# Designs tried in a protein design chat: VH-VL binders against Peptidoglycan editing factor PgeF (pgeF). Part 15

Target 1, 264 residues: Peptidoglycan editing factor PgeF (pgeF), of Synechocystis sp. (p74606)
Amino acid sequence: MTMGDDLWGWQNINGSPYLTCALLAPWPHAFFTRAFYPQLPEQLITYLDPQGKAFRVKQVHGDVTLTATEIGQTPLAPDSTHPPADGIISDAPHQGVWVASADCTPVLIGDLIGKRVAAIHAGWRGTKARIVPKTIDKFLALGSELKDLRVALGPAIAGEVYQVDPWVALEVGQSVQAVQKLATEEQQWDHLSTMVNPPVLPDAEPEKYRLDVRRINQLQLLELGFAQEQIAVAPHCTFQMEELFFSYRRTHTKEVQWSGIVSY

## First folded at step 3 (VH-VL)

Design n02 (framework fv_canakinumab)
Fold by ESMFold2-Fast, scan of step 3:
Structure n02 (fold): chain C 264 residues (1-264), chain A 127 residues (1-127), chain B 107 residues (1-107)
Amino acid sequence: as target 1 above (264 residues)
Amino acid sequence: QVQLVESGGGVVQPGRSLRLSCAASGFTFSTYGMNWVRQAPGKGLEWVAIIWFDGSNEYYADSVKGRFTISRDNSKNTLYLQMNGLRAEDTAVYYCARGELYYDWSGYYPDNAFDIWGQGTLVTVSS
Amino acid sequence: EIVLTQSPDFQSVTPKEKVTITCRASQSIGTSLHWYQQKPDQSPKLLIKYASQSISGVPSRFSGSGSGTDFTLTINSLEAEDAAAYYCHQSSRLPHTFGPGTKVDIK
């Protein structure tokens, strides 16, 4: 049993399963499964907080996080009713912040003292661009303290099945300071593939690698000074658990599941 | 109407350079990956290069790597291919092609069909 | 790189007959295989995506099947307008690659 396995529990609403994390117990939250498709955040929030208002963005695989107030002040993305961003931070009670995924890592965060919550869409591009550290910086700028934050990295495509080209693995790996400071690419590959719980795994196919994006995000958080006990990493793989999750890598369809957290 | 229109082709001497453009209209250009595909006279299709929707990454076929540079200007809805060190074997009709599936809430991958193609522009490398 | 091979290279068919074109990949590509039609002096046109998914505006007589390494494009009842070259394309890995093409002519 790992701490990640101990922290994660299945819940049920009318026969439909969803996942919760004990680290986020103070906040109404869920990593919803495919069983809830095609319900949107505006409907899903009623399962978490009947008084809640849902906030979402047009996800663009970038590094921008907006507060709920900033969402109302930001121009809409082309052909969308939402502004472009990949993270949302609450700035009032009863605000639910939501991200969609089908392999990319949904990251939910809560502030025990400041009461602020966040949801982040962290695929390999956002992870390379350090969206999670940038969102943490925004929490700190708003008055949060690192010691009060709790972070859950939800169901995503697992490293053991996420086949990528070498340049993807290397560029995402280089987002980690310990890797970036190494003098040569050969040293960077060695570090990424031999460190404890390595984020880069060998692939049977020549000149391919497997990449653990959740592990890279965990490493970024640890480098910021988070304690291990403040971070929960889900063991669930969206690609392998097809009965529970949509996976873009598996099917190349536009279906997604939603993850959200509500401030109080 | 969704359209891609290539320009810049012509006759050029071996070893010289040429820049191709592809003007996009009728869709949100900045959200799609873009490709160049070529076809030598009487031959089949050959993939040349891809550029991600935001210009953050590119990939090239080995036959053109180091000689060709793909780029884009999202403010002008235009894709480019800078071709240096041109050879006789680069003679082809060059098509720009849009990735069928761009980013959605689940992400963007270069694992997509080409749903929209330009009319092509002919590049002839000869003396 | 992944190599795609097509069979047959050339096929001459009488109208209303069934045409089957095969594409084989040198290694498994899941369902990341797409089919294109190219008529003389025209750009390629997408016919089938992800092995078997239909494209809006493409006649229902075109269908695709397969996964892994073996794929087929079927034209259930050939019309005169279907005389063209047909290409398969894999998007599973970079670089993307195309098959060498199959030319379909009317007798």
Scores: ipSAE 0.012, ipTM 0.453, lowest interface PAE 9.0, mean pLDDT 89

Design n03 (framework fv_canakinumab)
Fold by ESMFold2-Fast, scan of step 3:
Structure n03 (fold): chain C 264 residues (1-264), chain A 126 residues (1-126), chain B 107 residues (1-107)
Amino acid sequence: as target 1 above (264 residues)
Amino acid sequence: QVQLVESGGGVVQPGRSLRLSCAASGFTFSDYGMNWVRQAPGKGLEWVAIIWYDGSYKYYADSVKGRFTISRDNSKNTLYLQMNGLRAEDTAVYYCARDVEYYFEGSGYYQYFDYWGQGTLVTVSS
Amino acid sequence: EIVLTQSPDFQSVTPKEKVTITCRASQSIGSYLHWYQQKPDQSPKLLIKYASQSFSGVPSRFSGSGSGTDFTLTINSLEAEDAAAYYCHQSYSLPWTFGPGTKVDIK
């Protein structure tokens, strides 16, 4: 897609808004808003696919992605309902894969030919650990080709408001291979702050930075060989759009919104 | 005033079991992750296990994985460590420690130990 | 797992002297390093969190610095009550690990 194409559209169910992405049009999918709280994936999937089965994980801010089959094969601890992971890939039709967020980036992926879908929870720690590239590797191992994948990076805390300590910005930035290859931290800072659409922005507070986690994930995908037209980045900020999204940075509450996509 | 009080330690023969308890008071127990950390006599600190605020996620040091089970009862403000198949190298003072984390549905950021209990001694000896 | 090493193992210091303790990580851990003090027959106490942030109630003579793989705990002017073992701890990734400790005695 070209610069300025509107890939993101609002939809409505019974007066409650949810967001969709044109890149993912072949799959039933949604980035649900706070209006759907406290509905869980098992209820939300009925809006997308009446025959769908919902899959979700216990999010731990790591780098593990499980297939739907692997989720079913994972023994649960006595007080656990879901296995620990931060991403899910479908491996059969009518499987809905879901992630929760309140500032962290929900990533939805579809394979146009292989018909597999994935949902990934990518906060700054998961992004630093390269969960999105690791999930792409898993798609490739299952038979997908990069040219057939479409990726949407959904509503998350925007770079212009995500104040972080310097070491967070640097460590997340170092997950990008072009940055990691630079000889000094000074060169790494310069690159992160001066490149096109820089993922590290200045902050008014001394010795603080603002970090665009979605931009870092986009850079990781571009380094894997994705074309820009295969990647959609939502302009929506969970912190700033209070009426539509929960944001932990804003309220420090445990409420989340869900994002999901269903295979066919 | 945050207080953590361990109990259940004692002398036990190799291959036996012990259950340690940590009674918490002075804070909302269900808002915090909890850890067990041990220290062999005259040695340094060794991390043993973590449990999340809601009891849903647990992680263990390789040295105890498969033998020890961490659990909690938020209604009783109590943390537990069930120790099975005890070995001589498990001899240590066992501390419970409060983990300061930010959290939301199903996730948390593990951080640092702001408060520790006084410890309970476990001696595995014939 | 991430291995932490500390130097020196032991230090005998005159009161009012400056003490420097170093902690080195086997891989970069950002600023996810914390320092604890343990006096004989007592539980550990948190001194410094996130490499450089003092915990509440900790005397100003204690300070921390460093990032990545190399970290330092400094006691600017040692007092008698500072005789203790000092441990670094990383919370960058599970499993959590501690350094082997540095024992500081008063001459």
Scores: ipSAE 0.013, ipTM 0.453, lowest interface PAE 7.4, mean pLDDT 89

Design t1 (framework fv_iscalimab)
Fold by ESMFold2-Fast, scan of step 3:
Structure t1 (fold): chain C 264 residues (1-264), chain A 125 residues (1-125), chain B 112 residues (1-112)
Amino acid sequence: as target 1 above (264 residues)
Amino acid sequence: QVQLVESGGGVVQPGRSLRLSCAASGFTFSTYGMHWVRQAPGKGLEWVAVIWFDGSNEYHADSVKGRFTISRDNSKITLYLQMNSLRTEDTAVYYCARDLTYDSSGYYYEGMDVWGQGTLVTVSS
Amino acid sequence: DIVMTQSPLSLTVTPGEPASISCRSSQSLLHSNGYNYLDWYLQKPGQSPQVLISLGSNRASGVPDRFSGSGSGTDFTLKISRVEAEDVGVYYCMQALQTPHTFGPGTKVDIR
């Protein structure tokens, strides 16, 4: 049994493909492809909810998640019209929450009962800082229950191609509680490289590793008590699927694709 | 091997200009932010400027703002510091350094992991 | 601008003995992501600076276990458990939370 294979489907708008996840079917949502560039969330939301209002932040690769209301209360980032954060949670109906990516993991979340949604930008820095667990804590503080949450980890750079320095792999791996509790760094490396679906893979280049950031985020969610069936992990790699996705590692350009979800 | 090599230093009179270069090798230059840091003889380190990986944003220390300009040419794999209206207090060894920023963010800088050998700039009359 | 201070400014250590250097920032360096954007650099005599510790406590690649960083917010410490001859030099803390980046004045470590 392969997680994610049957949950992900391609959709089309006027010849342009976008990706959806069956786990998020209750909410209008999309992981948009490069075909929609240079459209911004304010335009893209009209494909999901014509009555919706788009919310976005100045992504800084941190661990802050703001509610839609808090976005209006938070000082703007320098040279930006948006406050600095990497996640957004809705707190009213018809709010679309959006994150941009070009290798970092877009995480979309919906609450079946509380009806709130979230979008999170989770690169290696945000993952190390546990932005996804911190966002889940914020859902719980707002009245959500863990059993009602559904999480989709979208297209991102795959572990098979994400070459990193040892310190990046180790520090991101240490964000997993089971890893952090091990007595030595040697034991931590062993666990990260030999566990089922290991998040740290060998690299042909000496003193380099390959890192699966989506797998680390999945492990963080499982440690919080999520059931496997509440989490969908996309099999799509932004680096390898160049016809569909921008990838910073591949091109070193600043074009991005957007992912969003709308509350009701 | 990851290397940064500065050049263009020398002795100049006050009020004149110099352009420093920093040639990078052994890594994908276009994915990293880059810094200039200086050190006056017998003194501590002073941060001078930083530039984003794509050259779209830059910041300069107040002491050099309006006189110095950081720039980069990703096709030539080279970082520059154009120094105008030089003052005696600009006398220092100038280091280029690679930012710890590892990915596409460019929105913040984490410090410096690789440093060049430095090039001496002496401003005297 | 964030102002950085260090104490002591100079330290002479008997070989094999421990050393401790303090760094203080005028504002908190704790980012909302839970990390302190405080780095430690070593400049050996006649050499370029090199990174020792990033994000408050993370040893850089190739840095021996005898070096450790600790602290949070405005107060930070670099500890060398056993000072060796190769550790002689000037140690600088630097805040990386915001631009302009600012260095401490440096702490000169020497061996008797």
Scores: ipSAE 0.013, ipTM 0.437, lowest interface PAE 8.1, mean pLDDT 88

Design t3 (framework fv_recaticimab)
Fold by ESMFold2-Fast, scan of step 3:
Structure t3 (fold): chain C 264 residues (1-264), chain A 125 residues (1-125), chain B 112 residues (1-112)
Amino acid sequence: as target 1 above (264 residues)
Amino acid sequence: QVQLVQSGAEVKKPGASVKVSCKASGYTFTTYYMHWVRQAPGQGLEWMGYINPFSGDTKYHQNFKDRVTMTRDTSISTAYMELSRLRSDDTAVYYCARDLTYDSSGYYYEGMDVWGQGTTVTVSS
Amino acid sequence: DIVMSQSPSSLSASVGDRVTITCKSSQSVLYSSNNKNYLAWYQQKPGKSPKLLIYWASTRESGVPDRFSGSGSGTDFTLTISSLQPEDFATYYCQQYYSHPTFGQGTKLEIK
């Protein structure tokens, strides 16, 4: 049984479903489904906080997280009204921070004492580059303590279906310190494929593997000293749950769903 | 605007090496794979290999594996393809092309959506 | 390597004509798990770089006119131009990306 099933609940607005996580109960938040397309964060925030201001970035699959203030100080991405980044941390009340996904892992974080929140877009490139640990470091620099943080890893493409080339699986796996410290690539493959809830699975197609990006992010958080109880991992797969989620791997369409959390 | 700008034409002697550059602008350089494809005079397109600009990892076609080296410099958003021990049959236009491998999960093959203008390499004695 | 074979090698047509170019792969480029064909079509004009027209066998690239369409699955693919325009005279290439990328030999579309 996964603890994530007990923590995740379906809610409804005007017949449209969205997900919430019990670990994030102190903050207005949602992992919205495809039913809310084509609404943008500026509209979606009104369901969470009528006084809220929405913040978003031009997602580039990198490792940069900006505060709401830094967004106003950062040059815009080419052909965009938003600066390039893949994470946002609030630095005032009534700020909603948002990330879009269609397979990549949306990560929502709240600080119980400092009351700041974050949203992170964590695909395989960002996960390899350790965007989630880097964002945690930024929380700590702003005055947060690890024990006060709650992290939810939302709906994303499941490891069971995420086929990748060997080098992708190995390089993403190597972002985990316990893996990186092993002397040979052969030992690294063995560890990634045989550990509890392995992030790398064999594939029927020759020279391919299946990769659980959410599991890699969970392992990175555990290495930082998070307790298991501070982390919620959604059991929902965007690729397999077609009625509820867009999936780029499934359709190659550019529609996305949004996930957001609002500070107070 | 998204652009790939390649270095200028080269004339080389047999046995020499050539290094072609491809400078990217208008997008995040590390989020797309960079392919190298050549075209001999009057012939079709021949794939040589690719580099992942984020990791520096490369894949080369078997025909070029012993002579080609692909690298990149992320600080100037530039990819390089060096071909050594040149022969007269290496005379061709060499193209860089970005692969539309970018997706919200971060890994895919989708075809090459943006190409450089090409670099003519002539190998003659 | 997967071998790509195009036919015809050259074709003469007039503006307004319907043109069909075929491409055959030596093995299937359909991946059953995502039901996608790893097949692209490119257009190349003399002295210019190739331009992507279609990917995933039938998905039209942004900015490509709707007179261009791709069809087929597995090993047999077609590129159709429903009503030929003057700017369409070029060489067309199919390409598989199921394994190491390989291109067809090209089809030269000439004015009649």
Scores: ipSAE 0.011, ipTM 0.436, lowest interface PAE 9.4, mean pLDDT 88

Design t4 (framework fv_socazolimab)
Fold by ESMFold2-Fast, scan of step 3:
Structure t4 (fold): chain C 264 residues (1-264), chain A 125 residues (1-125), chain B 109 residues (1-109)
Amino acid sequence: as target 1 above (264 residues)
Amino acid sequence: EVQLVESGAEVKKPGSSVKVSCKASGGTFSTYAISWVRQAPGQGLEWMGGIIPFFGTANYAQKFQGRVTITADESTSTAYMELSSLRSEDTAVYYCARDLTYDSSGYYYEGMDVWGQGTTVTVSS
Amino acid sequence: QSALTQPASVSGSLGQSVTISCTGSSSDVGGYNYVSWYQQHPGKAPNLMIYDVSKRSGVSNRFSGSKSGNTASLTISGLQAEDEADYYCSSYTSRSTHVFGGGTKLTVL
């Protein structure tokens, strides 16, 4: 269980704020705010680790996570200088792994014993495709143990404001195994809307719902056997906190903030 | 691969409205960003606005605010651009284009990588 | 007219290099690393050449982009006859819009 906002702290560099999470204290990391735009990971990593090398991917809202080594071995996305993926896992020291967001959930992960870190871009499509569980499987395949992992779900669009079509809410909800097990869609809707801290909220507009993508990702992690204490969920909403974060839903613009974590 | 096919040429009278369609095929329509760009004869490119069908809301260039409406119909994978109160200076080729993004949700625009063939709109008597 | 300044025309010889500039302000080119370059042949839709200042959109490595302050540049090396076209820059703006340059006609001699 999180202790409200006690796990999350504001830091600053030259007056520009960025967010950190106590669960990730062993690793240089940051959820950067709009104040750092238009700096890219190659510049931002110097604030975290002067010796660090930044790794990025062409985010395609899929379910693929690459190691830093695999990034160099994977064909580039069409019209891009980066391979297509939505997650990155480090496989050597001094590797900074980065994801961009403007409402999608940036997920940062560290392994206390195995020393590897990951960054994941988890919007609704990636969450439906279970990118976070697939990345955890990749940690385990590389030798990590579940008990040693610490996960932070960063600033993203909050469920209270994220209006979606019914099919989006249902399909993302069905990514949760407890939901998928239910026999009818009626039972699935009931469960998603009445469970503790429900990930699907009613909307005032007919035939619309509000979706908490961070909550769905948290539920996926809990189903894998994570303890509540291994998971931190940011209380920050990118849509509502416009002085601090870009939000595509609010502005329909291409500006993003970056989140990253560096291995040692 | 995504292809964009625009509606046919139009001849309109001053003061009327025109609605140009842009049908996407091959791939996911709802999460791609669609921009509208026009080019008057012998002139340069001018961005009018864009929409991501998934969100249903559009963003417009200041010059066109109040005259242009961009919409999308996800069921037919079609984006529309309607320009009202037509003037002779609105005579142009109107293009729809997919904004290249870092992800399929269209959250991050990188540039316009797939273009429709263009629709000629002539405003005359 | 466009908000971004490009030279109306440039020329170069086969095999040489040419550079096209695109000048804006701190609210567009100078403020953001989101500059794109488009090639347009007569009667055709534009083709994306460069995006995010320097990233190639599936085009030859003869095409490169850069930016210094409020000015972005497209450099074409090893000029070929088919490079003869109009070139447009575009930038993201502080108003969350795109703005195009006026265009540059490249003549290959």
Scores: ipSAE 0.012, ipTM 0.415, lowest interface PAE 8.7, mean pLDDT 87

Design t5 (framework fv_burosumab)
Fold by ESMFold2-Fast, scan of step 3:
Structure t5 (fold): chain C 264 residues (1-264), chain A 125 residues (1-125), chain B 106 residues (1-106)
Amino acid sequence: as target 1 above (264 residues)
Amino acid sequence: QVQLVQSGAEVKKPGASVKVSCKASGYTFTTYYMHWVRQAPGQGLEWMGIINPFGGDTSNAQKFQGRVTMTRDTSTSTVYMELSSLRSEDTAVYYCARDLTYDSSGYYYEGMDVWGQGTMVTVSS
Amino acid sequence: AIQLTQSPSSLSASVGDRVTITCRASQGISSALVWYQQKPGKAPKLLIYYASSLESGVPSRFSGSGSGTDFTLTISSLQPEDFATYYCQQFNSYHTFGPGTKVDIK
């Protein structure tokens, strides 16, 4: 039994499965599956907190995280009823914060003492831009302490199937400080491909690589001083588990699943 | 109304540099990557490189490495492409083009949905 | 580098004709292929992305198919405004354009 399997449990509502993480047990939360499509956060929150208000953003694969209050203060994105951002932090009780994904990593965070929660959409671009560390900085600025934070990296495209160009793998890898400090790109490639649970895997196609974006996000968190026990990484691959998850790499359609967490 | 408006035609001597601008409007400038593509008279399209307007990071085609520099100014929503050590074979129309993206499900460069009008650069002695 | 070839290099057709243009990649690119239309003196226009997805606002007579190394752009009933040069482009490894296929009036 692996640690990831120990922490992750399947739940069911009216025959439809969704995933939860034991590290986030204090908060109503879910990584919903494709079975809930086409329900939106405003409907899905009723399964978690009947009194909850749902917050979401126009995801743009950037590095901006907004508080629930800031969402109301930020200009709307073009062709959208929501402001542009890729993360949300609660700043009052009964706020549900939501991100959509179909391969990008949904990250849910809770503060055991400060009680605020966050949801982050972390694709390769957001990961390269360090959205997760920047969101942690925002938690700390709001009064949270690192030791009180619990982080779950949900279902996403697995490294073993995520074929990318060399420049994508290298630039995402360079977001890790231990990699960035190495003197040459040759040393950076070596480190990324030979470290424990390497985020860059070989590909059968010449001059291609397989990239584990969840692993890069985990490495960023560990560099900030998180203990391993504060971080849960889902073993689920959105590309390979097609009965449960939408995957943009597999189908190239806009259908998504939602992940959310509610403050108390 | 989404638009990309490029700077005017340039005439340069061999060995000189040229800097072409591309001003974006009608969308959030930092949310879409921008490509540079050129086309010599009577010839096909040739990809030069791509820039992330948010971070300023770039990736260039191998043929242009060392000669092309892509930059942006977020305050004016403008990207720039500078090509140095010009040769007669650099005579071409230069285009900027916005990378196609999906809001909630896209995560890679997928093509170019909005194009500038083009900037003619002529290199002659 | 991934090379793209297009066949034919040029063709002559009449209004109402079914036109088929092929694009072949030097190695497998999955469905990472885009089709563009370019008229003389104008910037290219996106037609099809991800091998088979029709861009918003593009007439339904345009369709794309294929995966791996062999791709096809079809115009089911050619219209006067469709006389142009058509380019394929891959984004599986950097970005590469095909040499183009010119569709002339017969």
Scores: ipSAE 0.015, ipTM 0.483, lowest interface PAE 6.8, mean pLDDT 88

Design v12F (from c06 with heavy chain Y108F; framework fv_canakinumab)
Fold by ESMFold2-Fast, scan of step 3:
Structure v12F (fold): chain C 264 residues (1-264), chain A 125 residues (1-125), chain B 107 residues (1-107)
Amino acid sequence: as target 1 above (264 residues)
Amino acid sequence: QVQLVESGGGVVQPGRSLRLSCAASGFTFSTYGMNWVRQAPGKGLEWVAIIWFDGSNEYYADSVKGRFTISRDNSKNTLYLQMNGLRAEDTAVYYCARDLTYDSSGYFYEGMDVWGQGTLVTVSS
Amino acid sequence: EIVLTQSPDFQSVTPKEKVTITCRASQSIGTSLHWYQQKPDQSPKLLIKYASQSISGVPSRFSGSGSGTDFTLTINSLEAEDAAAYYCHQSSRLPHTFGPGTKVDIK
């Protein structure tokens, strides 16, 4: 079982629930619920570290991760006060890094020895583009070692309900190197649908599939050499748990919840 | 201001080629799927083609498959439609249109929230 | 491909009257149906998304309903500026298709 159900716990602030992961216990962190809307990272960080500075980006569903310093050096997106990126890595103490989600996977990472943390927004597009592996490469370039990293994949739309077009399922699946190396598309479909905890599930509608984006991200991490014990995958579905989470697939509204982690 | 501006239309003889452009401004072009939709004089809307946000996939209406090629240059915020083997029935105003959503939908396109002004293509001898 | 049919094809309406336009899909499309307005010599404009969701800047007299195969666009109390062609569009499956349109004129 790779789900990590025992690692996830509910916490409360003034009656409002938020989620934490035991794997990230060394760092102040939270996967906040819809109960905290419309509070932004600059307000939410005070619940984690009153001395912390919040960093966020204009999420564009790409594969770019910026350090906190690089955020100040990057041109702003045309319609935003923040630069375009989908991941942030801390490069000093007391930096809180944040990502918003409403179905896309929020990924929080901590380095036990190097002390740096990261937050990544990993929807299907970012997952296809391998944003999580690219962020891990950036950790390594900054001096982190793989064995010291701890990764939590938070609440997101579950594979059981995430209906997608075939090409989305196949192309996101092809981001896994073991899949991409298979000789034929038929072999790729077979592998994605029959492997242990398959990331691609059948759908009742013809020419539709269901996709587990968190499982694909987990597979990408395992391919990099992560041990199972370094990765926690939340069992929570944003689409099905409507009292706790916003879900774009459910409502088609742009309201989001935030997830963040603070360096020390 | 979010805007799409088409260009490249004109009068062309049957069997010839024409390339349309659509210049995008006021939004992050690279995160949106883009469509071409056409409308023959006095007729309704007909969907032509879609291209994914990163240019990795495209899909075409059967009427243009094998003759038209949709492409994009995200560094220039520009969408293209290369039209080969033009026929009289390709005569239409061609609109580029932005995908309604660019989020985690997992579909090629949801709908169209921003449309260009259109560019007229006339195929006549 | 999914075929969309619209009824009526033409409607001439007195100002302040209610207009109802129907769109039917050849197979179930959930709520993946959108409505567009096109005035003469202008580009189409999005009016209603996902069968029933309003669009910022669109007057409240426009509303949509339906799911599966049967959808309705309603204009409550028609204004002169509403004379236009109205199109439904499905985004459930490729190729994406439009209805043939309904032309609304003022008496």
Scores: ipSAE 0.281, ipTM 0.719, lowest interface PAE 4.6, mean pLDDT 91

